# VHH binders against E3 ubiquitin-protein ligase UPL5 (UPL5): the designs that were tried, part 12

Target 1, 342 residues: E3 ubiquitin-protein ligase UPL5 (UPL5), of Arabidopsis thaliana (Mouse-ear cress) (q9su29r532to873)
Amino acid sequence: SPEALHGGLFMEFKNEEATGPGVLREWFYLVCQEIFNPKNTLFLRSADDFRRFSPNPASKVDPLHPDFFEFTGRVIALALMHKVQVGVLFDRVFFLQLAGLKISLEDIKDTDRIMYNSCKQILEMDPEFFDSNAGLGLTFVLETEELGKRDTIELCPDGKLKAVNSKNRKQYVDLLIERRFATPILEQVKQFSRGFTDMLSHSVPPRSFFKRLYLEDLDGMLRGGENPISIDDWKAHTEYNGFKETDRQIDWFWKILKKMTEEEQRSILFFWTSNKFVPVEGFRGLSSKLYIYRLYEANDRLPLSHTCFYRLCIPRYPTITLMEQRLRLIAQDHVSSSFGKW

## First folded at step 1 (VHH)

Design e5 (framework vhh_7b18_3)
Fold by ESMFold2-Fast, scan of step 1:
Structure e5 (fold): chain B 342 residues (1-342), chain A 122 residues (1-122)
Amino acid sequence: as target 1 above (342 residues)
Amino acid sequence: QVQLVETGGGLVQPGGSLRLSCAASGFTFSDYAMGWARQVPGKGLEWVSYISSGGSTEYQDSVKGRFTISRDNAKSTVYLQMNSLKPEDTAVYYCARVYEGSFWDSYGMDVWGQGTQVTVSS
């Protein structure tokens, strides 16, 4: 159960007096921070697209890894059901395995560009040239390193003795890709799918869900869209506490935000919500509205935020110039960059 | 209910010391990295120090050897011990919760305190 896999954090959630969107977002944030932490060995970042994750084959050294992947499947299913942006992106290979689809050469381009280029060269080389050079000395084997041990894996019976040639190189590449990327994480994919199905419903198998999506659709559900932020849409989904929408300070706020660069706008959104991206359907896709709360004490303080509740707290700034200075300070990239690593 | 409350600021003479405290509430303090940032008059906001959930620390070059960040997970409190204070250390000091989420391109400080004024007098 989820309690067995991440007991302390899950018990904190279960012992919460109120269950609301802010409490749910805090729970997802903490859980995903642990699951996708590279130090816990469950997931690896893709080598050529560091924004994407796939299961770590080495996770099998932990006897609890099946339970951890089942729990992860439950977490992702819950996030999708509650429209929570968890900020994880899946590697295409992992996505295709969840969909029950065969991994092709084109699918590994961003997972392992060196292997992609090598396999493409093998397939595109002139047949006579390839054969006259003894298939570049290749045989039906994959060299691997797991747990600090180097090994040679036969892709087929007697693979060490089977030379690659122009007639069998497509089969060689297919087997190489399957053994390198699909086979090592089959158990992790299976356990994730089990947890995902358990939470989503008995009627919707994981393969059926993922088969109906492009990877870009799943990206949008889990992280949000990369289109420029609509400030008018942002404003339309913002409510106020301690301010009237007609207040000068509120008019100043939206004017300043409209003048900011896209990077600055995303930094303000991140400060406010811990997310840089808006759902593909816009701010209506968020699990709650955003709020601007008034600070009643100091008129010149920096903004504060409670990201789990989508609250931005600002004082009643006396001038637009002061408000702009304060907002640009919290939008500074160097502050975020200084704290970008765990 | 998620809050950070700073205390310990004040007026001090050059060469003096101050200890800032930041009391956290409303979240599991031990799971988060914590940091201090300061707003120096005329220079904007600058990062001062960082402490990971595991206790690893980093410092801005101008404060290395003079400032020490520490945490007490039992008290849900992060501290900044400031020694050998200089007039240029005069600033509002902000405690912040530090975050590296599951987004590899999304990071920063997501919860901030009210700030505490530190004035190193002439």
Scores: ipSAE 0.000, ipTM 0.228, lowest interface PAE 18.0, mean pLDDT 78

Design e6 (framework vhh_8pnl_2)
Fold by ESMFold2-Fast, scan of step 1:
Structure e6 (fold): chain B 342 residues (1-342), chain A 120 residues (1-120)
Amino acid sequence: as target 1 above (342 residues)
Amino acid sequence: QGQLVESGGGLVQPGGSLRLSCADAGFTFSSYAMAWYRQAPGKERELVARISSGGSTNYADFVKGRFTISRDNAKSTLYLQMNSLKPEDTAMYYCATEYDWPSGFTYDYWGQGTRVTVSA
């Protein structure tokens, strides 16, 4: 239930040693880690863009799924209100449904390339050829395979008896797309919207929240901008413990970061903060300053991080070459995802 | 401190052209959708044109084919090129960002406006 989910997350949060602005960020981190965990079956990762999520149609097997989606809507609204990045993106189809907009064929191009190509072929085939081949044997049905069982869904009354032809194929494609992508998650979208609207409507009457946005703008709000990282801005929002800003190791650190590729810089940021993207307003938009802590252990040790507090722990490396080697190692996405994070 | 400053308004003859500019005072506007609104005397404020962070545009029916919205992210500036101006286009023109708000996703930062008068 939402109360049980809140209770569990509250107990996890209560056991953390977070203080100040890190408290709010850690709460959202724990909540979103739970919500977008594949084991919870609430959301599916989009096949063509692993950064994007859409509601899982199979979530309906859990009778509490409406409560979970309502809770998720509340969490996203709160994150946006508090300027906290949740670290997830929404699939275009999910975004359009939240905006109350019709899903077109072009909108599914990156969601389901096979269906996009099939529908485009149906619409572009010569009318005489299409009709002479009995509409490729198509009828107004959607065939689906759920839980290993093949089912047939009628797109209209007596759809299994209604042949697709050159005159009605546009209607067929429209109904097929709606039933395939919109209808299976209709309840999830409805409950998410209720939770989202309820949180924002407390001050003024509810509005069409998503209708005024473009997907790329929502992306910026939820995960941060995809603009190149400003190393000067990053440095300006970094403080030190166990190092002086004038130390040669600190000079080396920023020089190494500046000459790294954009992908390497994002991997370092991810290792340090658990986020690959800077807020749209820059590093000032983070909930706290970033910190470089001196590690007093072996001078050749790999960096460590405590991401919820934006702490990067490094030893006093004796050479720039060794520091660069260690930083480039943790900049490898595989290594940064599995090592040194608290 | 997200202040937008509009400029480029003035008095113009019917059929004339004006280019409006909206400059950002230092927030990261390249990440947000931007819009031009207008408010004529005795009317409510209405949307003229919108542009996404990626450059996708939408226009009100009454300006399609006459107005062009564009942005220069390097200069943090939004533009509205207005051609074939009509007396009906007379209004105060406002620049706005599309951002989150306590009551929903709507325009958060507004400029002071720039006046456009189309007089015969």
Scores: ipSAE 0.000, ipTM 0.268, lowest interface PAE 14.7, mean pLDDT 78

Design g1 (framework vhh_8pnl_2)
Fold by ESMFold2-Fast, scan of step 1:
Structure g1 (fold): chain B 342 residues (1-342), chain A 121 residues (1-121)
Amino acid sequence: as target 1 above (342 residues)
Amino acid sequence: QGQLVESGGGLVQPGGSLRLSCADAGRTFSSYAMAWYRQAPGKERELVARITSGGSTNYADFVKGRFTISRDNAKSTLYLQMNSLKPEDTAMYYCAADRSYYLTSPEYDYWGQGTRVTVSA
């Protein structure tokens, strides 16, 4: 059940704490990868930004969905309390609903561009032209397509019979946006907020928490900063075992990292630490220093990582070309997310 | 992109009735809001009636109480029942499928070629 799952995961959370801070970070990462997996139908990715998530209205077909959203709220609250990056971002519309704020037309611009453009044209059309064309034939209804069915939803009592005109078109657009984006996930938002509040005992309610933030502030807390990674800062917070800082292989390592693309650098960071982004404070904000350990086995093997301890293990590569080839292999998304990590 | 085919127009006396039909030859009819527009000689095209996929209807004031829009999703056909016809109703009548949130002619994806209605003694 979701209660038994929550209890089991909470016990694992306590075990992870006992074994070290890296294990705690990996627990949050794995749990959030399952929660935000589209196959579980709890959340949808935003069309214009695949990093961002909103509750899936279709999640209501599962009678247990309220418990899953409550659990998610608890997990996010715990991650924020422990300053752990969960690797996911919230869609602006979901963020506003958590803050208890009204969704405006400008707020849906990146969420549903077609609807944004249509509503903008409705509001900007000349009033006399709009009225002479019977409000473009519009009535107070929302046309929807959910679960493979197209449906018509009344925005107000007798909305099917209420014509849109120049005097009520702002009300029409406001109700249309509310029914399209807010109403379908009200229960999910409510349950998430319940779980979130319960975990923030001795803190303000969730609406107060989210209302005092900009979306960009929450982004930083959930995923870390999007600023380019400072390789000099990374190097300054790295220590060595089996290598001297002055060794040619260490010089090669930092030169290779500096010439990698930002995406490749983030993949290396993820392979090494299970974090794709640096805390807003820089590398000093990580829970541990980073370590490069020498492997005393074959001089051509792929790097290994022990993310619990921020440990990257590499052999004493004989050439910069070989080191670069090996580092670029682990920088590929499918390799950095599973292979060679403990 | 006219895949809609209008029929049922003709010459009728004042006070008479006509039923217009519009068949969707190439689209999933039941998924669209549909509308009837008309254009009289020397005038701009104007909305007569609209019906959503769910059956919500809206009528221009000048036809309210006289015309009835309806749809048969099983037959993929839109209808306009016109009663108590007046000489002022003389126009070309067009059906249109709305795949957006608008019913105005510049924003419709598909229009028919029209059917002519003449109301004269």
Scores: ipSAE 0.000, ipTM 0.190, lowest interface PAE 18.1, mean pLDDT 77

Design g10 (framework vhh_brivekimig_d4)
Fold by ESMFold2-Fast, scan of step 1:
Structure g10 (fold): chain B 342 residues (1-342), chain A 124 residues (1-124)
Amino acid sequence: as target 1 above (342 residues)
Amino acid sequence: EVQLVESGGGVVQPGGSLRLSCAASGFTFSSYAMSWVRQAPGKGPEWVSSISGSGSSTLYADSVKGRFTISRDNSKNTLYLQMNSLRPEDTALYYCARPSYYTGWSLSRDFDYSSQGTLVTVSS
């Protein structure tokens, strides 16, 4: 809810007391879970990809929404500066608005297929056909329908009186797309950009930052790469406490991990670090090295993790079979998210 | 009073032909584009074809291109759809319509004016 953002997490951000890298990573995860929760009315999930978000135009009914979007810009800027994966992605339209780029017809194909098809027909009609039908009776207006009531929004001054024809239909489509997708979130974009710029030390305007990226580049920064995980790279960035690298249990660990499915490997990574994806530059891009700590307890217990310090804690398992059983159990998403992780 | 009255529907075997007619009254027919739209049982409306007011330009859905021909006779205020090489998938209620901008000519649930529809059944 908005109340949760006004309460503990928002106040903790403004008066931050957490200073360790591991504590900050957990904080970013929790804050972004709250901000991008659709129940808070700030963002909407994209229909075709539930990982992607765009500002909710209806957020403006809350008079505090400018503060929330500024705060979100600050959080994302800080996450990018600290190379923290927040696990959320931006919708293409939102990304383009942050970059200061015009939204084209092709950019809305996956966002609103019906509007895409309608606009494409308008642009592809034979000019004689289009003009002989008085531009299908079109004028420079966007017609909306809410609860059976039709309303009309002018796309330009005197748009209700300006007929669409074969000479101006490109401009008409451009204005329709702008009014439908860009205009309803202009304030949200502005406030986000203000917060983003403030945290980025005022030296790099948001448009300059986003304009030099493809959406896929930003995806990698916010979520990490989708390339298969290199177990050799993972091992090269792992240190040991209570084990020697030459111990048979350590050899077993890497052998088990290497033969796991990609999904299982990502679940182990998430259990260990709270990140499911490796930065695009590999494990060197993580904020810390990873650690395997020995537990001096019963030799058959489940692994534990301290994600703030990239620490995986395991006992000295007596057999490779037992270790494999225990690791595969925590590789299940429900177990890795809820048990032995903090 | 604007009115669109259809005729020509019926039952036909696969590979057969039918010609639909739509008689328009109550408006200046030659000043408006006209469309054929169909609705198969249990499905939404599907745009089939459109023709300009003068009759010189035509558009077709990919599903009917090369098999259907739209035409008009402005002296008789009549719209036609010649349907050749009919398939079971062409079974639908066919509507003569004056298209509305908001839904375009490809997928419309709202028309300025539409007929009551004529049933075309392609038995197999």
Scores: ipSAE 0.000, ipTM 0.154, lowest interface PAE 20.5, mean pLDDT 76

Design g11 (framework vhh_ozoralizumab_d1)
Fold by ESMFold2-Fast, scan of step 1:
Structure g11 (fold): chain B 342 residues (1-342), chain A 123 residues (1-123)
Amino acid sequence: as target 1 above (342 residues)
Amino acid sequence: EVQLVESGGGLVQPGGSLRLSCAASGFTFSSYAMYWVRQAPGKGLEWVSEINSGGSSTKYPDSVKGRFTISRDNAKNTLYLQMNSLRPEDTAVYYCATSLYRGFPYSSGMDVRGQGTLVTVSS
């Protein structure tokens, strides 16, 4: 159950000790898989971009949620320090709150287009026209509707009695956005920041980490860059076990990869490393070299991978045609069909 | 179904020896590298040993190097860990593990792990 899983994650964090790089990467991926699992109710996927996550406001009804958000902050900080790509992205509102920045009207444009348009009209309406129409009957309240139930939240003391007019409409919009998007996850943000900052305070990265970044910079750190993959850079950071670099199979491998489409290359990278993106600085940004290991199995079998160790395992294929067929097959397997949904 | 089943744990005095076994099923054992990892009481996971698919290459952290030996029998689908000169700090649950490709979006290595076998080193 989610409660039992939450208890397990907390205990694993308290009991953590030094491990080898491969086991450490496996631990990060397994922990992140559980934290960002929708069934655990800690995070929700963004409606605008299924790759992005924000804290679930409903998580606050679980008395253990502060511990798990602090734990998540420490996990993300450790992953960044160890150059582990966790494969999840943060939504803009969550990022801005971690940076201690105010959420502006432009920041909600892609999150809630209806509210964005309504607020823009309120701010852009002619002042005399706005006031002559009694501020469109607006007062300092946020009206919510969930499961058919309408509720009214006061944005300030006696907000139900405070009319919106041309002189206070900017304040009204600012408070409306804050209550709608920032306030519901304030405690989760606070606990995450606590765990994250504590970890960084013991390391070289600056304490004001998020304040120095754009969201796109953090995306690159958590996921990697979206620029086309350099096959020459990939080859330069690959070592071999059970093959010599001069072996015909190794020559075939790089020739096949170079001829593949960008989508196929990303699928191979994903199969090999569990990530379809390269660090922004290139393959030198990875925490270790990549490895091609020889499988001492039937010479026609599919490749295997050990993603946390950056290992791709292939047999000594007898022909370039067979190798290409096998590599394209893993590029087209369920991994490729999953990529199509993103 | 993929399964790993550990055995051979128990209570042993400091300086003693134990041999752990792991029976693998549901996958082509001889095609995968195998790992031993442990979790001491109140501690996180620690990598203990690694062996390649053919058994010709092994790796160990300094904490167990020279005392522990990993080996495998591909004909029997069995992984072993010979533990010599055991110390109280070796007390842990020992897990047999392997790395298999997982479904998207959250793929990782060493994603198959047994239920573990308890090793207690105490006088």
Scores: ipSAE 0.000, ipTM 0.102, lowest interface PAE 22.7, mean pLDDT 77

Design g12 (framework vhh_7b18_3)
Fold by ESMFold2-Fast, scan of step 1:
Structure g12 (fold): chain B 342 residues (1-342), chain A 124 residues (1-124)
Amino acid sequence: as target 1 above (342 residues)
Amino acid sequence: QVQLVETGGGLVQPGGSLRLSCAASGFTFSSYAMGWARQVPGKGLEWVSYISSGGSTEYQDSVKGRFTISRDNAKSTVYLQMNSLKPEDTAVYYCARTIYGSPFYTEQGYFDYWGQGTQVTVSS
């Protein structure tokens, strides 16, 4: 099954490279649904931020995992090149490893608050107290517990024999963080980086690309910015088919959208484009303009969308009240994700 | 205090050989992994080779089969034997100590101590 799925995705990717941007956007949607599917063992949600993904250390059990992570790197590189939002966020630790940067104590604050607090106490403890208590019995080892069994991993050569003291505790914390958070996914990061490099020009190494960004910048590129949506900007990048910009229904549409909560506006955007977030640069950053198409069907039907082409299809509603009712209905999460998308 | 002292650099013709040596002091040499990195003019720092405390070796793809890293724990010295040298190998070569056992982290430049560097120039 995994072999069949991977083979199918690879063939789809080859075929998609030979076609236009509209078909490419639908391909990214389908592929990313499979890669970041909770049922797949490739990625895990971050414990303290469920919006973010990190490679699953246990993925190493699957002999195909190197191919899947390489493929994922190719997909992400291609999405970034074509400015396609894939709708996922990466964990800070994964991002830093892609950038080739050392993980600091501050970087794990939102990843593992308990370990953050513990390490901070070790570093901030009075030197005389720390040394008088033999570094609290700490040595240069990481103690793990898996399935109720404790294991000991040396952080450096002869780590079991090296006591932690006030002089070396910074080094101890640095090594502890590296071994706990970076090392378990090192192979996955390497395979992802290989795939990423293969898609980008060889003149731009992956580490240089990611090192130039803040995590929030990558978030904006992959999912879009968290700034409030500008309805005026949205309108400025929208064209019409079957309606004139001066039609009363078009005026009603933008007035209704402007009165909606930010959550409702994001749900409308998701229904229309399959993305809840606007690029950091605004609607200009989308790969295409948005379109409102007229439906020549019953005047009271729900909107439809073709997200691949950024088309929202609505009938010529007779009243603003009816239009608002229909738009608010599709702004509900279960309706916007399941009805009328093609 | 930790000291790393490189020797053996110089001018060599394409296809020639050089052996770099790095004398280490101030720590238990046999317990640490060692590596070589190089600063290519205009291109930044790049990892060349790694040898673990146990003797396992890793190489950058462009030097694989041409360079050999080795160590002599009794002399606290790490070596880089460079064969079939190319103009592209022209760089300042740095000996470095690492507390990280992973070749990936040495590729990212995660070393805790560095030598002063030795110049290798490959030209006619």
Scores: ipSAE 0.000, ipTM 0.136, lowest interface PAE 20.8, mean pLDDT 78

Design g2 (framework vhh_8pnl_2)
Fold by ESMFold2-Fast, scan of step 1:
Structure g2 (fold): chain B 342 residues (1-342), chain A 122 residues (1-122)
Amino acid sequence: as target 1 above (342 residues)
Amino acid sequence: QGQLVESGGGLVQPGGSLRLSCADAGFTFSSYAMAWYRQAPGKERELVARISSGGSTNYADFVKGRFTISRDNAKSTLYLQMNSLKPEDTAMYYCAARTGWYLPSTEEYDYWGQGTRVTVSA
């Protein structure tokens, strides 16, 4: 594990919180926030899908980057083993490299739409027109810009002298995609895979693990599914402390949630658990049950949450109107991301 | 075994086409990864095609370019369009559905249909 990355983390415990899955969830949350922070230069957000991450080719500037990627592989393997949703999505190109699969033109559509459109135009252009225009002046080279410096990479021997034409343009596009997306992060992928394998107790290589998944399966494991939340399923996996399931406040709570928009429901889930998404198998896929705890304080207090332990703390609100007002306040993005959580 | 019901099988001549359907009677269809498997007489069950909850597809090499898997979440139905059928495609075809998680080394499905028979002969 790299000490500098680890040394930047602080975790606070209470005795009742120092045991069980809640402590583990908090650790993963803090570690992944640090690893996938763009300021750390380990990962970049995908250009046309900002939700997704791929290794940063420029990470090689740091001689410790192999250790960082090995550590990241260990962290992700541990999260998968413990069914912890860390809120990370991988770029399709990175996923395919982990699976040991060739990157095709269709695979870069959401990674780099401009390059996708350019390559598609090259392949779909009329052969006679393409050749009469000298292959648009293209040769078997990739133009790169790293740290403000322009460079040319030959895609094949004497690539600077090899013109692109209607008979070799598919080969040109295939080589261009490989050099642009696969080759620059080969070492990072290798180190990640090593850390992943070391942690995951199995006889199957990482390639086999990722090859058996669709990207959407991995998304569901790491972040959760994008299907609408089942409030009935949520209720079925919720227990109470200081309230009886038959209490009018509990009936009001579930009625309010059912009335909320999907965005509001996800904000409540985020306030409660620090995750906006449910596992693809539903609430049964969570590492623990959810809990509604009674606060024995003023009956108009805003809800509190202890996200590590899936605890939502509310007072015995006197009216459904007041409860709805308080829940809608915490359903606002700026409130749900900071206020009342620890 | 589950609530999956296949249909669309039958007898067809080589080079013909069939469309198989798999209806979901009670699942949360849109959240499932789905697959078509087949089993020929005296042979083991093999994967034909699979489709993720998001619509990404994979095909066995022996059907690439001939078969197309698709889903209609509004109708809770999975399809397999089979073109350019060969005698070697003769088999019982099974629909399978999977939720979320599965372990490395084994692809396992939670629900299976009873199958629909496809016979390709002159």
Scores: ipSAE 0.000, ipTM 0.274, lowest interface PAE 13.9, mean pLDDT 79

Design g3 (framework vhh_7b18_3)
Fold by ESMFold2-Fast, scan of step 1:
Structure g3 (fold): chain B 342 residues (1-342), chain A 120 residues (1-120)
Amino acid sequence: as target 1 above (342 residues)
Amino acid sequence: QVQLVETGGGLVQPGGSLRLSCAASGFTFSSYAMGWARQVPGKGLEWVSYISSGGSTEYQDSVKGRFTISRDNAKSTVYLQMNSLKPEDTAVYYCAKGLSYWSPSEYDYWGQGTQVTVSS
């Protein structure tokens, strides 16, 4: 049940707090996988940027949804405190509501591009042309459809009787955006903020945490930085088992990585760690060092990884050509996502 | 090792302006939030301003509209532009490195401070 799931996961986290960072990262991964699964009604992917999540307005069907959003706020706060990259991104609209900021037209561009374009057209039409066409027949209402049933929400008192014209169209667009994007998730935002702030209350000023960030700052915290990966930094934070740093295979490994495209390097990082992005502070920000382990079996096998402990396992490849072929194979998106991982 | 070196303090008349600079070294500057705090002789340390790694800013209420924090990641330098200075702005100003790029209230390294005196 939802209540049992939320309570059980929270208790499991408390039990694992005293263990190593690999166990902690696995716990956050499992919890966030369940929370941010759109099939579970709590969150939806943004329509025009599937990397980003926003609360599902329909989550209110579950009477326990306030508890789940409070729990999610606590989990995200704890991940930030423990420097765990949870791999989720927030929609700009959700982020702005957490910050207590008004949502502008430009803020919905990647959330709902169709509505963005429609509102932009309304605001940019020549005033005389707009008015001569009776404001395109618009009134101060938001039309919705639920289970095939059309409904009308008034944006202001007597909105059904208030025509949109060149003098009030900015107000119309502002109210439309607020009613469509902010109002439907107010309770979810409130509960998330409650859990988040409660967890950080003793170490955060009275002002809102989210107001101090750009969305891109939060992205870096939750998922890691999008700057090109420093291979020298990666190498400086890597240790070896079954290889010496001076071995020709180790020299080949770093040379191959340096020649890879950024996409290939991120695929190797994902195969190795289950994360495509380095912390904003670099590899120093990771909870442990990375390790290259030698496999003592067939010298032509594909690499393996144990991602919870940042372990990449490779055989003593006899040639740089063979190593490059094997590394490029696991760098392909279809292979790096799950093949050879433990 | 981490170093933060403040410059730009001095004596200024009420209503005047000063620009403080903090040269940072020993860490990846662009990856961390930076801040300014001040201490009046005989009183506690007071937070003044914050800037995230991405450039989002926050200010103490008493300095809003008068002070501007900014950063130059290429030069590893954070700045505090102080306008319309008042006698109550007299303090030693400290540059601070955040614990991470999101820590507006938590700092792990501080500079030596630079004296700002607003007086006749």
Scores: ipSAE 0.000, ipTM 0.296, lowest interface PAE 15.1, mean pLDDT 80

